# VHH binders against Radiation response metalloprotease IrrE (irrE): the designs that were tried, part 3

Target 1, 256 residues: Radiation response metalloprotease IrrE (irrE), of Deinococcus deserti (c1cz84)
Amino acid sequence: PTALAAAKARMRELAASYGAGLPGRDTHSLMHGLDGITLTFMPMGQRDGAYDPEHHVILINSQVRPERQRFTLAHEISHALLLGDDDLLSDLHDEYEGDRLEQVIETLCNVGAAALLMPAELIDDLLTRFGPTGRALAELARRADVSATSALYALAERTAPPVIYAVCALSRQEDEGEGGGAKELTVRASSASAGVKYSLSAGTPVPDDHPAALALDTRLPLAQDSYVPFRSGRRMPAYVDAFPERQRVLVSFALP

## First folded at step 4 (VHH; framework vhh_gocatamig_d2)

Design s31 (from b1 with T52S)
Fold by ESMFold2-Fast, scan of step 4:
Structure s31 (fold): chain B 256 residues (1-256), chain A 120 residues (1-120)
Amino acid sequence: as target 1 above (256 residues)
Amino acid sequence: EVQLVESGGGLVQPGGSLTLSCAASGFTFSSYALAWYRQAPGKKRELVAGISSGGSTVYMDSVKGRFTISRDNAKNSVYLQMNSLRAEDTAVYYCAREVTYTYSGGTDYWGQGTLVTVSS
């Protein structure tokens, strides 16, 4: 166990304890556990939010999308929780200083935000019910009301078998030719479970005959033996689970 | 009937100071956040500083430590104290009222603007 791993574990404990007392994870519910701290939305330029300990206020940028506002709220709540934990704060100051300390604190608050919005119990329940699948990814994003990208990183971290998760979507193409231009299916985000050294880079094309493309085209889930379409052209055998949702497809590649 | 009236703009030398004032009328001033934006020629309007109803402040990185936003609820006014002014601070400065109870952006009223020119 590294100092950072221990701090992350403590941050997850703080988030879990805070979350256990809440009626839900919507904006109003998230604030229920904070006595004497208020929430204010206001323009903040390029900043997503801030915790103001002098006035006991969490500030959220009013000019960003709602999903980002809610993650930012969970992040700022994590700042408040961290500041309230003297042992964790002392350990961090013993190990880190200056800019590095601030970077570690920001990392921990992102860990806390993810843990608050996507509790380990929720992720583990979904993995038990659906396995490490595109459907589990879709269900996590839906139930936690987070982006598919946020959900895939959290899901991958708790997935024990060797799996690559990916969010794939049609790219916008410049208007060109008959029918208003072609759209290409590409990987938007990807993350792998701890044992996997391979990854799909953003922008990787997905062939039209791949299960992921077929699932999106038909709007029906598709699970079958196929391959991981690496950018290099390599086709690694994998069991593919593709779950279409809106204009995207959520995919898991179970490796041998 | 909602009005925001800016004053205090002008020509100032680099390194100088100016205080901008915004007088508000037609609404319950203490219930709203207020902000200062600026727009230089050929650039988009950008947030300079904001202040919540409770007094929390936010600043653009390039002005932090040089500018201070404050409010006086008894006078229905918000202020921007600008110190150590630079040529790049030259812009029209706008006072704005911010709606903070919604997820869909916040500015609903703008002042007419006041010109600040930092030049020798």
Scores: ipSAE 0.350, ipTM 0.766, lowest interface PAE 2.9, mean pLDDT 88

Design s32 (from b1 with A33V)
Fold by ESMFold2-Fast, scan of step 4:
Structure s32 (fold): chain B 256 residues (1-256), chain A 120 residues (1-120)
Amino acid sequence: as target 1 above (256 residues)
Amino acid sequence: EVQLVESGGGLVQPGGSLTLSCAASGFTFSSYVLAWYRQAPGKKRELVAGITSGGSTVYMDSVKGRFTISRDNAKNSVYLQMNSLRAEDTAVYYCAREVTYTYSGGTDYWGQGTLVTVSS
């Protein structure tokens, strides 16, 4: 494996080991394994959080949504775990320097956060029960209490069949009537399973007659043969599983 | 009851230094996170620096290495030492008290503000 792949695997091991000792994944439970480290919520401008080892504190931006705060907490805990692993830290310093080292560390801490909040066992259980579907994506986001976007990346990484996952939603209410036209259903985020070379770009419009649009309009799950609505206008055949939840629809495109 | 009173603002040339002070009263100062914000004309109020009760600090990226926030619990005061000032630092600077147990927007008290102008 590459140095980055090995580092990611080690980070997942650290997160799994830490998580195994916890009573749960709520804010209080996440802090349970860290002796002598306190948690403080405060405004942090553009930063989501920080781990300050000198003062033994994890700082979380108070001005972001609770779901983001918890993911950030898991991210900062991953910084603490990484800093405590001498072999991993030494390997990273041997391979990377400067801004690149900082970027790799941030990537690893996001990997650790996802692994801590969405353990492999949870993802595999959901894939066994629901298959690689929009419903599996919905259940993962709900049970792990994470954003649908975080859940889809984690789910795609562990999905074996060729699938594209997408989170689609109507345009925001924040427009204040500026501009014209009705709300459009667009792709907000997408990720594909390993080996799939196709992608759905954020902002791609979903036609009104697509199963994803129909599922959201009716608020009923819909699964049928249809297509992937690429931004180019190309329509690639796929089995579409669309699961509406609140103001969004969680979609799986199973490829031939 | 709670008061935050800023001082130390003024006119300074680019590359110069200023120290802002905030005198607090009406609460147990040592228990709170304190912060400095600034607001330039036509812009939103933004966090410049913050300091926890334990001394941990946060800074906005554009002031890191140039500004230093500190506190003196015996004097109920928080300070912002500003070095290598730039025209972009021109703003009204506000002292603020933060509630650390709030999950959204923690500022509950603001000072009146002190103007810092960086110009020749």
Scores: ipSAE 0.452, ipTM 0.801, lowest interface PAE 2.2, mean pLDDT 88

Design s33 (from b1 with A33T)
Fold by ESMFold2-Fast, scan of step 4:
Structure s33 (fold): chain B 256 residues (1-256), chain A 120 residues (1-120)
Amino acid sequence: as target 1 above (256 residues)
Amino acid sequence: EVQLVESGGGLVQPGGSLTLSCAASGFTFSSYTLAWYRQAPGKKRELVAGITSGGSTVYMDSVKGRFTISRDNAKNSVYLQMNSLRAEDTAVYYCAREVTYTYSGGTDYWGQGTLVTVSS
């Protein structure tokens, strides 16, 4: 319902149109729709990537993980798509200026990247098959070959019922290196569906008697009535679906 | 046989300038991305600047505007022009050849290094 929401919707349309013609979503397949632009991998320090319009090249940091490289490439492709849409560019320049314009463009390119790697049809299919669950989150991350955090934000945005999603993992306490000290289960990332007023902050501890902790300990999925463990200590009733995967647990909290 | 040989290092006062050169042999120079890295005592080796075969450049934030990387394909050489040098720029500087990697760092050959000391 905002100018930013309209721009995001247009960016998703551009990404969907571009993606429809691609043979796949690996790094080289993502370039298939860009004529005259080359892809080069190189070390870039703390920077993930860049689009160099003078030389017609997209640069991707060779020293980051493959799933991050693909997201960065999709981000730079989104930049090229946005630059090619005169109406969207005109609307943005009419609404925003200076640093704010640059910030909005960065946000839109992240929206485009997510849409390109995790199409609405894929998300909707997974929600139909698994519901708004930790399992759906795990399947989205696996199938789209993206981080659980990236999948979590995209899934939350397409989820209609009031749900909070979270990625939880163990952190070391008083530990220097491997194998020392007790571990605490904490929220690493969280996002809620559009109508939800509540947030579950990164760093929030998850009690050891919570379904999410039990699912991780047993390595078995667990779904039951329980609560959202807010940082304040508040325990809001919720139906909890916890799906353990590797050293983490992917959780959905279905709200009343 | 691939070789990268650096030169141009030395002692310079803060605010001064140095030009580092890297002479390459044993490969088709014009086809490769080349980079400069540095390693200060007790620190990890870090990227300073890189230049692609097409001429795109990348710089570490702390050197942007002060350092310029360039290449001369006819001479099989890459250069690092360092201006407004600071004490924190003191390090051994390494020339590197980069290849495409999708997972780990793309460097496959390193020079021997050249020492740059910025001190009064």
Scores: ipSAE 0.380, ipTM 0.762, lowest interface PAE 2.7, mean pLDDT 88

Design s35 (from b1 with A33Y)
Fold by ESMFold2-Fast, scan of step 4:
Structure s35 (fold): chain B 256 residues (1-256), chain A 120 residues (1-120)
Amino acid sequence: as target 1 above (256 residues)
Amino acid sequence: EVQLVESGGGLVQPGGSLTLSCAASGFTFSSYYLAWYRQAPGKKRELVAGITSGGSTVYMDSVKGRFTISRDNAKNSVYLQMNSLRAEDTAVYYCAREVTYTYSGGTDYWGQGTLVTVSS
């Protein structure tokens, strides 16, 4: 493997080891493995959080949504785990420098956060129960209490068949007249399973007659043969599973 | 109060050597990544060398083999040994404490800077 792939694998091992000793994944339970460190919520402006090893405190921005707060906490815990792994830290400093090193460390702490909040066992159970579907994506986000985008990336990494996942939601389309604004369905996030080298770009419009649009409009799940609606206008055949939830639709495109 | 105090800068001829020192206080020195940055007139501040709490080092390509970063946890100090200095190394050098444990990351404390001038 690449040095980055090896580092990600090690980070997932650290998160799994830490998580195995926890009573749960709620805020209090996440802190259970960190003796002597306190958790404090406070306004932090543009910053989501911070780990201060000198004062033995993790700070979380009080002015962001709860699921983001918990992801940020898992991210800061991952920094602490990384700092405690001399071999991984040494390998990273040997391979990377400057902005690239900082980017890689942030990437690894996001990988650790996702692994901590969405353990492999949870993802594998959902894939066994629901298959690689929009419903599996919805259930992962709900059970792990994370954003659909976070769940999407985690689910894609553990999905074996060739699948593209997408989170689609309505965006505003401004009318010329007063008082009116039609909403256009667009892709907000997308990721593909291992071995699939393409996904949908953010902002890609989803046609009104597509299963994803129909599922959202009717508020009923829909699964049928259709296509992947690439921004270029190209239509790749796929089995589409669309699961509407709140003001969005969670979609899987099973490829041939 | 966190403080980083640099020393050792000065005027030196091309091919000469200088050792920069940074004395740290007000925090648990051994737990942090420390770095040296430099800024030449009209240019952005750039990372020259960094050292982890465990002692692993990173270097900018143009200084590899010429500069050596080291730390002494007992003395709360980080050092930059600069050999085979070139005119292009002329800059203000800054000691920095790195925040690798925040969501956004980055440098949270800077020293005052020390001027290194390499001239004919």
Scores: ipSAE 0.000, ipTM 0.141, lowest interface PAE 13.1, mean pLDDT 84

Design s36 (from b1 with S31R)
Fold by ESMFold2-Fast, scan of step 4:
Structure s36 (fold): chain B 256 residues (1-256), chain A 120 residues (1-120)
Amino acid sequence: as target 1 above (256 residues)
Amino acid sequence: EVQLVESGGGLVQPGGSLTLSCAASGFTFSRYALAWYRQAPGKKRELVAGITSGGSTVYMDSVKGRFTISRDNAKNSVYLQMNSLRAEDTAVYYCAREVTYTYSGGTDYWGQGTLVTVSS
């Protein structure tokens, strides 16, 4: 709904305003703008974190990966920012109730977290420097210190040309441990820029002769005319930019 | 030396209640978070409830509304009030001290454990 789009825009604005006052985006720096609120790490079972306004504390699960802890901190900060915005909170209560309200608030806090960790200026600067490429995706994840999956969604949203981004990695067809079955390159995550009707599903196999597979095999970036390997077997022409990193390859498919 | 000593465990019928206590010594109790974990036979140790130095609490989903964690800084003690007990709550319950000032923190001291058996 339009109400959701407006709420997301307001949440991004709150995150940008908060972020502008910070000395950095490390955990200590993220807390700098919240007076009287303390950061506490502790086990939280299956929960990633929580904002407790009654005790003036943000709780982060100490048993999750550091990358997730930082995104969770940004998410909980977004809860605090949202609760401090009377107009946004009032609009949400007018439009939503019960479980739906809770779901929308969680969605907004994820939007705020992404905006706080990956500001529009950072994404736009990277797109200006590298273009809509696998390298831009790699640089965003590195500079913002976020997962490649988080970075790809944020990058796709800010990308103007028709592009599909993907994170691809090797997996085994048989789970027999080290000595076992054949390794297969598959799509782990994908997102397309606005206006692109096509999606590249998680689990889609990437052929061995595809530029993405060749880039991973050689450990060298590769950019050339090729195709999007849809699960259906359809091969849509695209300019492919493949950037290998660690055990995966970050790919952009520029469409006509 | 840091010590955490649990008490209050025992046999109770389904639907019954128990209060576990953990007496702490050897550190400035009021500055630390404390937590209760449990481990049933054949299962991994899991967080039940935690309480920060400031009084903020966390709970495992399956115990929310049934269990209440609290602390008494004057007595250097943390408590777990368990109501509406179920057979699946049967486990050894451990008191733990949590390091909360660092993102790589976690449990640094454990109690000896106290057995809770819910059976009819």
Scores: ipSAE 0.301, ipTM 0.742, lowest interface PAE 3.1, mean pLDDT 88

Design s37 (from b1 with S31Y)
Fold by ESMFold2-Fast, scan of step 4:
Structure s37 (fold): chain B 256 residues (1-256), chain A 120 residues (1-120)
Amino acid sequence: as target 1 above (256 residues)
Amino acid sequence: EVQLVESGGGLVQPGGSLTLSCAASGFTFSYYALAWYRQAPGKKRELVAGITSGGSTVYMDSVKGRFTISRDNAKNSVYLQMNSLRAEDTAVYYCAREVTYTYSGGTDYWGQGTLVTVSS
């Protein structure tokens, strides 16, 4: 294991320990495990939040969406948890310095935030109930109240079978006015389970006759043998599970 | 009745300094966060700096290191010390009271504004 991989694992442990015993994962409930730290909402311009250890305050930008506020709060809580772990701090200072240390700390706090909002037991429960499917991805995003992209990465990390997950949505032709151009279905985000050697890049077009496109057009889930539509034009056979939700389609490609 | 009254605006040369003051009345000042916003002609109002009841501060990136927000609870006042002023700082500056204990938060009262002009 690399130093970064070990640090991420420790951060997930801290988040899991903190999360145990919390009454929920709404904004107010997240603060129940912190004694002496005040949660304050205020405008912060383009900053999402901050942890001020001198004044024992977590600041959250009041001018961003509630879903983003909750992720930011979990991120700032992760800063407090990390600062309280002497062994982890010592290991980080031994390995990193200066700007790189700050970047690693920010990365770890994002890992902690995701672990706090999407605990392993929640992900494992959904994988048991729905399998590695577009539906499992949709349910994770809804139940954890996080973005589909955040749910996508978390789900992929805990998926054992070889699967590629993707969030696909229609692209807008803004330059030609509202509704003036053809809308094309493209991959917005993708992540693969461990050991999968294939990648599906953001911006990849999805053909009109693909199950993902058909599911979005009909607003009905569709699961069938089809293919992974790589940007190169290569078509790898896969069992495709496409789950439409809102203005997007959540897709899993189960590989042979 | 809640009142926020700004003062200290004026004309100043680039590189100069000004101190803005906001006198508050009609509420328990020490319990609230206060903020300074500014609005340049033809532009949207934007946050400049904020200070919580406990003294924690926030600043927009372009003023960090140049501006300092502070409060004096005994005098029911909040201040914005502006150093190394630039032409781009020219705006009407507004004092605001912030609701910080709710998930949505937000400004619930505004001052009348005070004009700051940075010009040669």
Scores: ipSAE 0.180, ipTM 0.674, lowest interface PAE 4.1, mean pLDDT 88

Design s38 (from b1 with E98Q)
Fold by ESMFold2-Fast, scan of step 4:
Structure s38 (fold): chain B 256 residues (1-256), chain A 120 residues (1-120)
Amino acid sequence: as target 1 above (256 residues)
Amino acid sequence: EVQLVESGGGLVQPGGSLTLSCAASGFTFSSYALAWYRQAPGKKRELVAGITSGGSTVYMDSVKGRFTISRDNAKNSVYLQMNSLRAEDTAVYYCARQVTYTYSGGTDYWGQGTLVTVSS
């Protein structure tokens, strides 16, 4: 494997080991494995959080949504776990420098956060029960109490068949000219399973006659042969599973 | 009774300096984080700087390198040293007590505010 893949695997091991010793995944429970470190909520402007090893404190922005606060807490805990692993730190410093090192560390802490909040066992159970579907995505977000976007990336990572997942929601069109004032269904986030070379970019329009749009409009889950609506206009055949939830639709595209 | 009393505001020219002070009473000062907010005319109240019970600090991007927050637990006081002041820093500045272990808003008590005017 690559150096990055090995580092991610080690980060997942650290998160799993830490999580195994916890009574739960609520805020208080997440802190139980960190002796001598305090958790403080305060306004932090545009920053989500920080781990300050000098003062033994984790800071979380009090002005962001609760699900975001909890993911940020798991991210900052992952910084603390990474700093405690001398071999991983040594390997990272041997391979990366400067801004690239910082980017890799942030990536690893996001991997750790996801692993802590969405254990592999939970994801695998949901994939066994529901398959690689929009419903599996909805259940993961609900059970782990995370955003659909966070659940999306974690689910894609553990999905073996070639699948593209997407979170689609209504967005307002610009009011300039005659075409304004209407809501348009667009892709908000997307991630593909390993080995899939195709991506569905954020902002991509979803046609009104697509199963994803129909599922949202009717509030009924739809699963049928259709296509991936790439931004380029290309229509790749796919089996589409669309699960409407609240003001969004959670979609899987099973590829040939 | 929890009280936060600000002082040190005033009129200063661009490039000048001011030190704001906040005297606290009615609670165990050393156990709480404290912050400075400001509200300019016609604008929303925003965080300027914060300091935890342990001494960790946070700053709004536009004041980093110019403002310094500090605390003196023996005097039950928190300070905001403001250097290189700009016209855009003109606002009423508020001292605030911050809470821990919560996903609600982080402020439970506010001071009365002190006016800072940066003008030629």
Scores: ipSAE 0.011, ipTM 0.437, lowest interface PAE 9.0, mean pLDDT 86

Design s39 (from b1 with E98L)
Fold by ESMFold2-Fast, scan of step 4:
Structure s39 (fold): chain B 256 residues (1-256), chain A 120 residues (1-120)
Amino acid sequence: as target 1 above (256 residues)
Amino acid sequence: EVQLVESGGGLVQPGGSLTLSCAASGFTFSSYALAWYRQAPGKKRELVAGITSGGSTVYMDSVKGRFTISRDNAKNSVYLQMNSLRAEDTAVYYCARLVTYTYSGGTDYWGQGTLVTVSS
C-alpha cells in the first residue's frame, strides 16, 4: 500500500482498539479510556478544538452543535492515540515534512475520529439494509450522530461497488454579489469507493434538471438512471439515488 | 489570594494598535490557562483569545490574524496585541484564569477590566 494508505489503516486500528474498551460513544464514555487527560469546554470562535499533549488537556468549542463537539473530541483523542504510537509517528516523520506533515496528521486524525464514531459493523449493517444509497448515508449520519460529510467519507471507504457519494446543498449567503437572490445547488463534499478514479470537486454545480436537484425541490427521494455532473461538463452515465433532508440532498452515483 | 490586573486600554483610532497586559498574583501562574474576554455595551461577555499552560492558543473568528495572545511565565503576565482595530472592537477587556483541567469549563477568577475605545 501507499505510505498514506498504511498510515490510515494503522490509525483505524488504533481507533478500533480504543473504542472496543469504551461503554459507549457519548462524551463521558469517549474519555473513559484516557488516563490523566482532562476535557474542558470553552468558547473558541471558529476553531473546533485543541489538544495540548504537554499538559494532557483537550479543549472543545462550547459554541458548536453537540454532534460537531463529539466529532472534534474524537479527532483530538486521535491526536493523542497517534502521538502514543512511536512507529506510526516515526514513519510519518520519515515520509513528510513541514506543512505536508501537518496536513497528513490532520487527515489521519479525521480518519481516527470517523473510525471511533462510525464502527465498521455499523456501516456494514446499513449497507446490507439500504445498499450504497443516499438513504444509507442519511441513516449513518443520524445513527452515529455525525455530519453528513463525515458519514460520506466513512461510507465510501467501506462500499464495494463502484460508487461516488456526494452531499449537495444551496448556498447560504443571501447578500452575495449582484443577483436576484437565486441560490445554486453545488457539491459540498464528495468521496468515491475504492478503485473509482473519478471525483466530484467541492463547488461543482448541479444542473436544475438533475435528479439531485429535483429531489431537493420536491422533497421526495428519487432513484433513476441519469449521470454524474462533472465540472468539466462531462456527463458519465450512472444510476442516481438522491435522498433529500432539510436543505441538503444526499446522493449516490452507481457507476458502470 | 488570586489577583488579575489589566492595563493598556485607551482611546485609539480605527486601524490603530494597542497592547493589553494582565499581571497575575496569588497562584502558580505557569500551571494555568489564561484568556482575554470582552464585553461591549448591551452585549454578553465573549471570549477573544485564550492560551493554555502549554502555549496552545485559540481566537475568536473576528479577531484572527489581527490579535495575538502571549504569555511570560517569568513575569506572571499574559498579553493581547491588538492590530487593525475596528469600531466593533470597542469594549471593556477582561483577563481571566481558566478552569482548564476539569469538564466544568469556564473561568474561576476575573480581573477588573480595561476599557478599549476605537473611535475617530
Scores: ipSAE 0.000, ipTM 0.172, lowest interface PAE 14.4, mean pLDDT 83

Design s4 (from b1 with V58L)
Fold by ESMFold2-Fast, scan of step 4:
Structure s4 (fold): chain B 256 residues (1-256), chain A 120 residues (1-120)
Amino acid sequence: as target 1 above (256 residues)
Amino acid sequence: EVQLVESGGGLVQPGGSLTLSCAASGFTFSSYALAWYRQAPGKKRELVAGITSGGSTLYMDSVKGRFTISRDNAKNSVYLQMNSLRAEDTAVYYCAREVTYTYSGGTDYWGQGTLVTVSS
């Protein structure tokens, strides 16, 4: 009976219930709903964090960026929430085993982390204010203090019109740490709204004459009819909204 | 007056075992996390293993299953049991105290180091 979509919905419910009791979403506030669990920061090499239920501790890697620490904390809190839900845990063990079970649990904890840091109300308010735009994506990442990639997936899931979102940034071609090479604008991450079967693959080049490239070059938002630059070379017509921010451009492609 | 003093290093054959000890003084030992780091010539210092005040442990992938970190709060000591030693484990091993209550923490005190040489 446990479909992945049902498990994700339950995880979002657990995160929303937990979040409703919190005074905020900063690191201290996130721990407010957990009794008897200690938050501990320490070096963890390549690992971002861990939840140790035997010792009642959440470990967060002290050597990663603060925004990543918060997402990792929300992820580890989601592990604690999932372990406390007997019905969900039982359903998952009925449906999955071994490595697949571990992968599904990690996926669910990422869903819980996103729901905790980017509540549906916040996303819906931004979509009402800015529409399904690159600016809405920028504001979500800023206000929730999460990566643009995390914000992109969460925003796409709540977007009703057919839209593809993308985070694009300059990368140096043929630069193996030698400090030289042509810079090319490429897609770093992409996700599409429900019902859209397309997204842009990471690494897809964005042409110099595209609105996304022009917005980044001028450092001014640009919105106009243009196209989705698929890696295959296909150019699907779309209304493009490109919002430059720092060294990247946040783009929405509104489909006909 | 925080002091961390390592011992137990030496020369060992590949496949052999060593136990490193770190004797701590000058602070409330039970309240702190401790870690072992290592540094080989020409390389950066890297985390090998850590243990929290509550006893949670963490390990570098290349030593997991071979090394075990433990602590004895009554003796103010932390240990690193190293089994199945390899040539690439050759390094100076450092005991470290970790500030864990804040994201801006990290290592605030280091021991002097103890040399481990794995060679035939």
Scores: ipSAE 0.209, ipTM 0.672, lowest interface PAE 4.2, mean pLDDT 88

Design s40 (from b1 with E98M)
Fold by ESMFold2-Fast, scan of step 4:
Structure s40 (fold): chain B 256 residues (1-256), chain A 120 residues (1-120)
Amino acid sequence: as target 1 above (256 residues)
Amino acid sequence: EVQLVESGGGLVQPGGSLTLSCAASGFTFSSYALAWYRQAPGKKRELVAGITSGGSTVYMDSVKGRFTISRDNAKNSVYLQMNSLRAEDTAVYYCARMVTYTYSGGTDYWGQGTLVTVSS
């Protein structure tokens, strides 16, 4: 019902149409559908990239990780796709103006980037194979070569059962060496499937006896009945699937 | 086959100007981005300015407003106009071809370099 929801759906259609014509999703393949546009990598300081339609060029910062470069490229391609869709642009200008219009366009280009790099077919295959689990989240990030946070939002959008996904990691701020460690496991990002009104806020601490903390500590996947650890202290019953990877744990909370 | 040949370096006084030129051969010049890098004694090589095949430019913060990069596709050349030169601009300046259609980024071919010395 919202104009934003309709715009996001249209952006996903544009990305899917563009992607269907591509030989793959590596950097070279992503550019295959763009004629007359040059892709250039160069140091750009704190900027991730830029699309300049006047000069027909996409710039990507050479000094960031390949995963981030590829997401930025997909984002800049989405700007080009959006700019080419007169109906979508007309609808956006009718509904938004000024800074809000620019914010919505950036949001749509992130939606387009995610749809391009994580096609519905890939997500649906992983959900069929692994279910709505922390492992499915890990496999999506690996196969699509995207951040766990990007994968989390895309997976939640296509998950039908009521599930909350979360990426949890040890606190990077202040390590106490005297008398033991003081690293705290906290939520870094969270998103819920359709119909679920809850998400864990970034910074929410995860108790050290929680399955997510135990999975990270043991470095073994753990699935059991437990709870969602809301910042308020509320403990909602859930089936927890925790999948540790590197210094993170990828978690799904299946709600009753 | 790919060649990048710089010229225009020299000794100049603080506040002076120089124009560096880079002549390219062995590839379709109009299809590639070009850049100017510099390396001062004891320091790492750093990007000074870049220009894409479409004409978009990027500059290092310390040279914005003083340096201008441009290209002439008919002459297979890229230029760096340097104004208001400072002692800290003293370096060997390199012309480079920027990588395209790759996730690795950076440069794949370099010129031999041209020395710019800013001193009274």
Scores: ipSAE 0.000, ipTM 0.261, lowest interface PAE 11.6, mean pLDDT 84

